# Ledger of designs, part 40: VHH binders against q9y6x5

Target 1, 379 residues: q9y6x5
Amino acid sequence: LPPKLLLVSFDGFRADYLKNYEFPHLQNFIKEGVLVEHVKNVFITKTFPNHYSIVTGLYEESHGIVANSMYDAVTKKHFSDSNDKDPFWWNEAVPIWVTNQLQENRSSAAAMWPGTDVPIHDTISSYFMNYNSSVSFEERLNNITMWLNNSNPPVTFATLYWEEPDASGHKYGPEDKENMSRVLKKIDDLIGDLVQRLKMLGLWENLNVIITSDHGMTQCSQDRLINLDSCIDHSYYTLIDLSPVAAILPKINRTEVYNKLKNCSPHMNVYLKEDIPNRFYYQHNDRIQPIILVADEGWTIVLNESSQKLGDHGYDNSLPSMHPFLAAHGPAFHKGYKHSTINIVDIYPMMCHILGLKPHPNNGTFGHTKCLLVDQWCI
Key: E = the ipSAE of ESMFold2; O = the ipSAE of OpenDDE; V2 = 0.75 times the mean of E and O plus 0.25 times the DockQ between their complexes.

## First folded at step 16 (VHH; framework vhh_surovatamig_d1)

Design t3 (at its last look DockQ between E and O 0.88; V2 from the best seeds 0.77)
Fold by ESMFold2, look of step 16:
Structure t3 (fold): chain B 379 residues (1-379), chain A 122 residues (1-122)
Amino acid sequence: as target 1 above (379 residues)
Amino acid sequence: EVQLVESGGGLVQPGGSLRLSCAASGFTFDDYAMSWVRQAPGKGLEWVADIWQDGSEKYYVDSVKGRFTISRDNAKKSLYLQMNSLRAEDTAVYYCAKESYNWKTGFYFDHRGQGTLVTVSS
């Protein structure tokens, strides 16, 4: 039987939380495995794009999930809460669970990962839960471990998604040490529960487990708002996405809309699509709008309304506050090894290697993760 | 139809106390964390406190820690805010809010009531 891999995401887990808070259970996990202290994620640093980048190894412009709210200019389709399961949005890439379950004697399972409830290239995850934020971590864990232990063909790739600390980071702000320490203690307890369950089921020694996240979180404030309605009449554009990266579809001459926006605030950058910095790898997709606005760290773009959030993400992916971590344990991984940084797109080719899968063309570099793996030379 | 009805606001002197109530209906109250948010005159909305589904976890914005206590009674589908040591800066309309999370939009309040006015002045 091929090796097994469980990929776990705690949404919004900023890398420096590991240094600034106590995680006895996560630190035990790391001690017996590997840590990557900072994972440089992809721009924009939002949930759906980064979760899809993890499982495809592609930049957002290449996999087509370029934001949590999108408009496809070719087909005139809108990606929103009511239309996010249309395979049209996801079919520009092949995520790892599709490749995995098409192999002989393999299936895939998902306790809520973006895309796993969509028939991408007519292939939906073999077992999956529909997204529902009210489902407890315990129930998600029960389902995923049941599938890992009891499925035929065997589940060899599984995902588990949890909303924290993203939810609390938005609510309380990442800089509230008292509130966040209590939240992060609860999350560490969940990691302890995960490890304990895997041990009790006899999975711990032979299952490869990756614990990672999609992005971090930065502190926001009612004193750091950019009021878009103060700069431009809403009738001149269609708003595809708002903050902290606004996606602007002009209704009138594009240069006229750009000129109204370019001096709106010293705390945001305004880019014509062709002028988006090359380092973002965020230009070559029709779903990227003609004008984007990128707020400075901790600033919020609003439409004459206050923000209800004390923390947010989506900012420039060079910002340390936007970076998650990666920890892993299992037979494929060294024990007690710490690595400084990888790119989030590097996770995909590493996972393919662990599972014995041929990766699709991607933007990751397998060499960046070789030092984590027992079967590879680190040079 | 989700309904949230706040009560208990009024005029109070600095250093005084006030207890806000919120009656909830139209949803399974025990399944949701609940918040108090406030809006001072001419200001934006500020999150004040929340309480998780079973009441075991309570969180506060820094400016009210040690002075305010959030509580809930799931049998009565009610949310409360005990406000002690009130200051002029606490003057605001206070709203009861139902928390929601969507993995695309993140945290937000999907419903709030009409509010109850708290005025702290002498």
Scores: ipSAE 0.752, ipTM 0.898, lowest interface PAE 1.0, mean pLDDT 93
Fold by OpenDDE, look of step 16:
Structure t3 (fold): chain B 379 residues (1-379), chain A 122 residues (1-122)
Amino acid sequence: as target 1 above (379 residues)
Amino acid sequence: EVQLVESGGGLVQPGGSLRLSCAASGFTFDDYAMSWVRQAPGKGLEWVADIWQDGSEKYYVDSVKGRFTISRDNAKKSLYLQMNSLRAEDTAVYYCAKESYNWKTGFYFDHRGQGTLVTVSS
């Protein structure tokens, strides 16, 4: 039987939550599997870019999903929360579910995952749910497990996505121990439900399961705001994306816009596109706007409005608060093994290996995950 | 069209009580978590409390814990905030806010009422 892999994402699960809160179900999952304590995600540390990096092994500049909101100057197309299904945005890379179906004539399933409801390279996930935040975890889990058990060709790769603890992190702030404790307990309970469901269906022993996240969460405050309106007239630019990394499309001379913004706040770095630090791997794509603003950790860029969020993400990907974790269980993984850190792009070649797929060119390093796998040598 | 209309605000002495109400229309009320937010004079918008769509979970900002109680009546499409032991620092315009989330934008308030003024003063 072909190996099967379920990739689960709990959005915005900061790595250090594991150290600061109790997760009896997740800890049991880890005890019987592996843990990567910290995963360095890609810049910017937003949901769509990082989820696409997980399934492509590429930096954002390479796979082309460079933000949750994008603009292409050539085609004049916009990528937004209500406009994300145009293959134009996704076709700069090949996600693993497409590879899975094209290389091995297998099926893929998704409930849910960024890009899974879009035909990418004329291929869409064999089974998928349109995104709907109102759909319960139980319903998503039921669909995924049904597809894993009853599909022909068999589903060998599946994704499961959940919005917490990201939503709550935004609302309450990650430093609200009381409220976040309640939220995280619910997440752990969902993990318990997942494991129980898999056991009940006889999938647990043969299914490889990865539980991970796309990014963490940092504490924000009304006292840490950067008001762009104080620095530049709104008529001088178009805002493509906002906070904590703002993408600026100048309506006037770029240099003039830059000069108006460069000293706007000591808690914000302003970069011309060509001057974006190399370590971000966030330069070589036309979808990256001419000027980007990067707020310091915990600072929020606003337009004459106060922040309604007590937590946010998208900051420098070197910040520990932005880092998620990775746990895994199944026949491909060791039991009771912990690893310190990997890059988020390293997940892709590992998943390809597990599924017996030939990976597309990617930025991941398979060597970084060898110690997690039973069939590999660990030095 | 989504409408949120707050009521119940007024002048109250320290230690007093008020009950705010919010009438919702134009959307499926029981599909969405709801929040109360407030804006004090000269300050930014502050989240106060929220309640799950089915009323099963309630969360509060620290400063109002033990004093404020959020509730909802889904049949009446109404949100409430019982405010007890009011303090001067509770003085603000209070807004009813509809919560929303998507995987791209994350958490946000997609609608907010016009607000009702609560003034706590001796």
Scores: ipSAE 0.702, ipTM 0.887, lowest interface PAE 0.8, mean pLDDT 95
ESMFold2 (binder alone), look of step 16: mean pLDDT 84; pTM 0.832

Design t4 (at its last look DockQ between E and O 0.88; V2 from the best seeds 0.83)
Fold by ESMFold2, look of step 16:
Structure t4 (fold): chain B 379 residues (1-379), chain A 122 residues (1-122)
Amino acid sequence: as target 1 above (379 residues)
Amino acid sequence: EVQLVESGGGLVQPGGSLRLSCAASGFTFDDYAMSWVRQAPGKGLEWVADIWQDGSEKYYVDSVKGRFTISRDNAKKSLYLQMNSLRAEDTAVYYCAKESYNWQRGFSFDHRGQGTLVTVSS
């Protein structure tokens, strides 16, 4: 029967948490599998863009999910948490679960992943849960393992998403060792539960499991605020997204808006769309607004209000604090191998290889992940 | 309609104690983590403590650890903050807040009450 893969995301799991906190269960998972110590994610380092990059192998400008909040000037459509299921937003790419379930005798399942409840190219995940943060990890795990064991045609690709440590990283800040130690201990216990459940159901030996994340987390402070209203009248622009990368749609001449903003704070870079650094791969999509503001690490852009978040993400993807990790176990992977770094877009072609799928055109490089795989020569 | 009503604030001397209460209605209380946040005069809002849905996990900002205890009664739809060893810097309006997390919108306090004033002075 075809190879099977479970892709697991713990949102906001910063790579260096592995060095700074104890993870007996995750470390045992790594010891019997592979670790990529740092995954360089895509700019902006936000949840929806990076989750979609994992499953498409594309930069944000290429897959069209360029932020968690978006505006399309041609159609006048807004993308938000109350309006995120219109296929219009998702159809600029083909995620792996669509390709997978269109193969003969294959299904896909999702215990929550951005896009799996949307009919992308008229194809929705064969089995899925609608997003609901109140659903326990155990219930998500029960659903996904039921689908892996009992579906016809068989589920060969599955996803499992969990909100932590992102939620707690925002609330408590990544630098609060006492609070984060307790949160991360609970996350490690969930990883232990995952592995035990897979073993008890007879899935562990033949299922490939990837445990990864979309981004890290950096410490914020009430002492590091950029008050945008102090620099420009709000009436001169429409705010599409605020922090730490603000998306600015000018209501007056773009150059005038730029000039009002360019010296607003030494802790913020202001870019005309044409001047966004090439290394961001964040320019060639109509959903990227004419001006973006990029706060320095740990700085928060506000509209004359305080921020209650003690941690945030979305910053420059060169920052180590924005980088997640990747661990994997299963018949496709070596045992006890550690790798320094890959790009997050490299995960997609690797997953396609494991599943025997032809990848769509993408920005990933299969060669970057060869050393993780038992059937490849690492050179 | 979500409603949160705080009570129990007042004037207290340094080293004293107060117990804050919050009555919740208009939502399934057991499904949400709850917070206390405070605002000192001329300052921004500061997160103080939270308690997860079933009450099993409690977290505190460093400045109140060991002095404050958060608790909840899900049957009564009520949130509490026991404040001991109060200090002048604890003077603030205290708000009961419903936490909200959505993977797209992120973390927020989507509702809070009117607040209850705590004044710590000699």
Scores: ipSAE 0.736, ipTM 0.885, lowest interface PAE 1.0, mean pLDDT 93
Fold by OpenDDE, look of step 16:
Structure t4 (fold): chain B 379 residues (1-379), chain A 122 residues (1-122)
Amino acid sequence: as target 1 above (379 residues)
Amino acid sequence: EVQLVESGGGLVQPGGSLRLSCAASGFTFDDYAMSWVRQAPGKGLEWVADIWQDGSEKYYVDSVKGRFTISRDNAKKSLYLQMNSLRAEDTAVYYCAKESYNWQRGFSFDHRGQGTLVTVSS
């Protein structure tokens, strides 16, 4: 039987939550599998870019999903929550579910994952749910397990996505210990439900399961705001993305816009596109706007409107608060092994290896995950 | 069109009580979590409390825990905030806010009412 892999994402699960809160179900999962304590994600540390990096092994500049909101100056197209199904945005890379179906004539399933409801390279996930935040975890889990058990060709790669603790992190802030404790307990219970469901269906022993996240969460405050309206007239630019990394499309001379913004706040770095630090791997794509603003950790870029968010993400990917974790269980993984750190792009070549797929060119390093796998040598 | 209309605000002495109401229309009320937010004079908006779409979960900001109770009636498309043991620092305009979450857009209060003024003063 071909190996099977379920990739689960709990959005916005900061790595250090594992140290600061109790997760009896997740800890049991880890005890019987592996843990990577910290995953360095890609810049910007937003949901769509990082989820696409997980399944492509590419930096954002390479796979082309450079933000949750984008603009292409040539085609004049916009990418947003109301317009995200155009293959134009996704076709700069080949996600693993497409590879899975094309290389081995297998099926893929998604409940849910960014891009899974889009025909990418004329291939769409064999089974998928349209994104709907109102759909319960139980329903998502029921669909994904049904597809894993009853599909022909068999589903060998599946994704499961859940919005927490990201939503709550935004609302309450990650430093609200009482409220976040309640939220995270619910997440752990869902992990318990997942494991129980897999066991009940006889999938647990043969299914490889990865539980991970796309980014963390940092505490924000009304006292840490950067108001762009204080620095530049709104008529001088178009805002493509706002906070904590703003994408600026100048309506006047770029240099003039830059000069108005460069000293706007000591808690914000302003970059011309060509001056974006190399370590971000966020330069070589036409969808990156001419000017980007990067707020310091915990600072929020706003217009004249007050922010209600007490937590946010998207900041420098070197910040620990932005880092998620990775746990895994199944026949491909060791039991009771912990690893310190990997890069989020390293997940892709590992998943390809597990599934017996030839990876497309990617930025991941398979060597970084060898110690997690039973069939590999670990020095 | 989404409409949120707050009521119940007024002048009250410290230690007093008020019950705020919010009438919602223009959307499927029971599909969305709802929040109360407030803005004190000279300060920004502050989240106060929220309630899950089915009313099963309630969360509060620390400063109001034990004093405020959020509730909802989905049949009446109404949100409530019972405020007891009111303090001077609770003085603010209180807004009913519709929560919205999308994995791409993120979390937001996509709508709020005009607000109702609560003044706590001796």
Scores: ipSAE 0.879, ipTM 0.949, lowest interface PAE 0.5, mean pLDDT 96
ESMFold2 (binder alone), look of step 16: mean pLDDT 82; pTM 0.821

Design t5 (at its last look DockQ between E and O 0.86; V2 from the best seeds 0.75)
Fold by OpenDDE, look of step 16:
Structure t5 (fold): chain B 379 residues (1-379), chain A 122 residues (1-122)
Amino acid sequence: as target 1 above (379 residues)
Amino acid sequence: EVQLVESGGGLVQPGGSLRLSCAASGFTFDDYAMSWVRQAPGKGLEWVADIWQDGSEKYYVDSVKGRFTISRDNAKKSLYLQMNSLRAEDTAVYYCAKESYNWKTDFSFDHRGQGTLVTVSS
């Protein structure tokens, strides 16, 4: 039987939550599998870019999903909540579910994942749910397990996505220990439900399961705001993305816009596109706007409107608060092994290896995950 | 069109009580979590309390825990905030806010009413 892999994402699960809160179900999962304590994600540390990096092994500049909101100056297209199903935005890379279906004539399933409802390279996930935040975890789990058990060709790669603890992190802030404790307990219970369901269906022993996240969460405050309206007239630019990394499309001379913004706040770095630090791997794509603003950790870029968020993400990917974790269980993984850190792009070549797929060119390093796998040598 | 209309505000002495109401229309009320937020004079908006779409979960800011109770009636498309043991620092305009979450746009209060003024003073 071909190996099977379920990739689960709990959005916005900061790595250090594992140290600061109790997760009996997740800890049991880890005890019987592996843990990577910290995953360095890609810049910007937002949901769509990072989820696409997980399944492509590419930096954002390479796979082309450079933000949750994008603009292409040549085609004049916008990537937004209502306009994210155009293959134009996704076709700069080949996600693993497409590879899975094209290389081995297998099926893929998604409940849910960014891009899974889009025909990428004329291939769409064999089974998928359209994004709907109102759909319960139970329904998502029911669909994904049904597809894993009853599909022909068999589903060998599946994704499961859940919005927490990101939603609550934004609302309450990650430093609200009482409220976040309740939220995280619910997440752990869902992990318990997942494991129980897999066991009940006889999938647990043969299914490889990865539980991970796309980014963390940092505490924000009304006292840490950067008001762009205080620095530049709104008529001088188009805002493509706002906070904590703003994408600026100048309507006047770029240099003039830059000069108006460069000293706007001591808690914000302003970069011309060509001056974006190399470590971000966020330069070589036409969808990156001419000017980007990067707020310091915990600072929020706003216009005249005050922010109501107590937590946010999207900041420098070197910040620990932005880092998620990775746990895994299944026949491909060791039991009771913990690893310190990997890069989020390293997940892709590992998943390809597990599934017996030839990876497309990617930025991941398979060597970083060898110690997690039973069939590999670990020095 | 989404409409949120707050009522129940007024002048009250410290230690007193008020019950705020919010009438919602223009959307499927029971599909969305709802919040109360407030803005004190000279301060920014502060989240106060929220309630899950089915009323099963309630969360509060620390300063109001044990004093305020959020509730909702989905049949009446109404949100409530029972405020007991009111303090001077509770003085603010209180707003009913519709919550929205999307994995791309993240969390927001996509709609807010005009607010109702609560003044706690001796």
Scores: ipSAE 0.871, ipTM 0.946, lowest interface PAE 0.5, mean pLDDT 96
Fold by ESMFold2, look of step 16:
Structure t5 (fold): chain B 379 residues (1-379), chain A 122 residues (1-122)
Amino acid sequence: as target 1 above (379 residues)
Amino acid sequence: EVQLVESGGGLVQPGGSLRLSCAASGFTFDDYAMSWVRQAPGKGLEWVADIWQDGSEKYYVDSVKGRFTISRDNAKKSLYLQMNSLRAEDTAVYYCAKESYNWKTDFSFDHRGQGTLVTVSS
């Protein structure tokens, strides 16, 4: 029968949480499968861009979801709650669930992965839940396992998304050991529930499961604020996104706006679009604004107010604090193997291989994940 | 329209106790985690405690652990903060706040009340 894959994301799960906190259920999952200790994600290290990079294998500039907040100057569209389901935003790439369900005798299912409730290239996930943060993990798990176990044509690719530890990381800060320990224990219990449900349904031995995340989290502080209003008046630009990567659309001459910003803080890099470092792969899309501001790790760009967050993400993707992990279990994966690092874009061609799908052109390297897979030689 | 009304603040001696209350209206109270935040004189807002939607989990900033207890009554749409062993550094305006999280727009305190002043003075 065709291979099956469940892709699970716990948002904002920083890689070093695994060494700094106890995860008996996740560690048992890893022991029977594989671990990639660090996944180098894509810049900017935000939720929507990185979730779409996982399922397309593309850098943000190539798939077009370049931030959680975007503006397209040609159409004058804003990526907002009222139009974030507009296929216009998503159609610059083909996510794996679209490719999967176009195969003979296959369906895809989704419990709230970014994009799965959008008809991308006129194709929406065969089964899906609309995003609603009030829906419990148990309800998401019940729906996704029901679809995996009893759909015709069979569901061969499924996603499951959960908001933690991102939400708590923002609220309490990643360095609050006591509060984060209790949050992470609850998340580990959810992983235990996931595994137990798969065992009870007879799926555990034959379903491939990837547990990963989109980014990490860094500690913020009221002592590390960059007050943008102290440097430039609102009237000179349109603010598309604020922190930690601000997206600036000049209303006056671009060079004048750049000059007003370049000395605003020693803890912020100011880039003209053409000067954005090549290693970010973040230049070649019209949705990337003419000027971006990149705060240093742990610094927050604010207008005229204190920050309400103790943790944040979106920073330079070379920072270890921005890196998630990847764990996987199932017939495609070795047991007890640990791997140091992959790029987040490498997950897509690996998933295509597991599912027997032809990958679209992408930025991933299949060779980086060979050692995770039982059917590949580790070279 | 979301409305949050704090009460129970006042002047208290160090080592004393106060119980803050927050009456909520204009939203489905049971669907949201709730926070207490405070603003000491000359300082920014500081998160103090939160409680998850069903009351199952309670979290505190280090400076108040063991002294403050957050609670909620979903039937009465009310949030509480029991403050024991008060210290001068606890002097602040205390706000009840509705938490909001969206995967795209991030965490925020959507709404807060007008606050209730707590003064701890010897």
Scores: ipSAE 0.564, ipTM 0.840, lowest interface PAE 1.7, mean pLDDT 92
ESMFold2 (binder alone), look of step 16: mean pLDDT 82; pTM 0.827

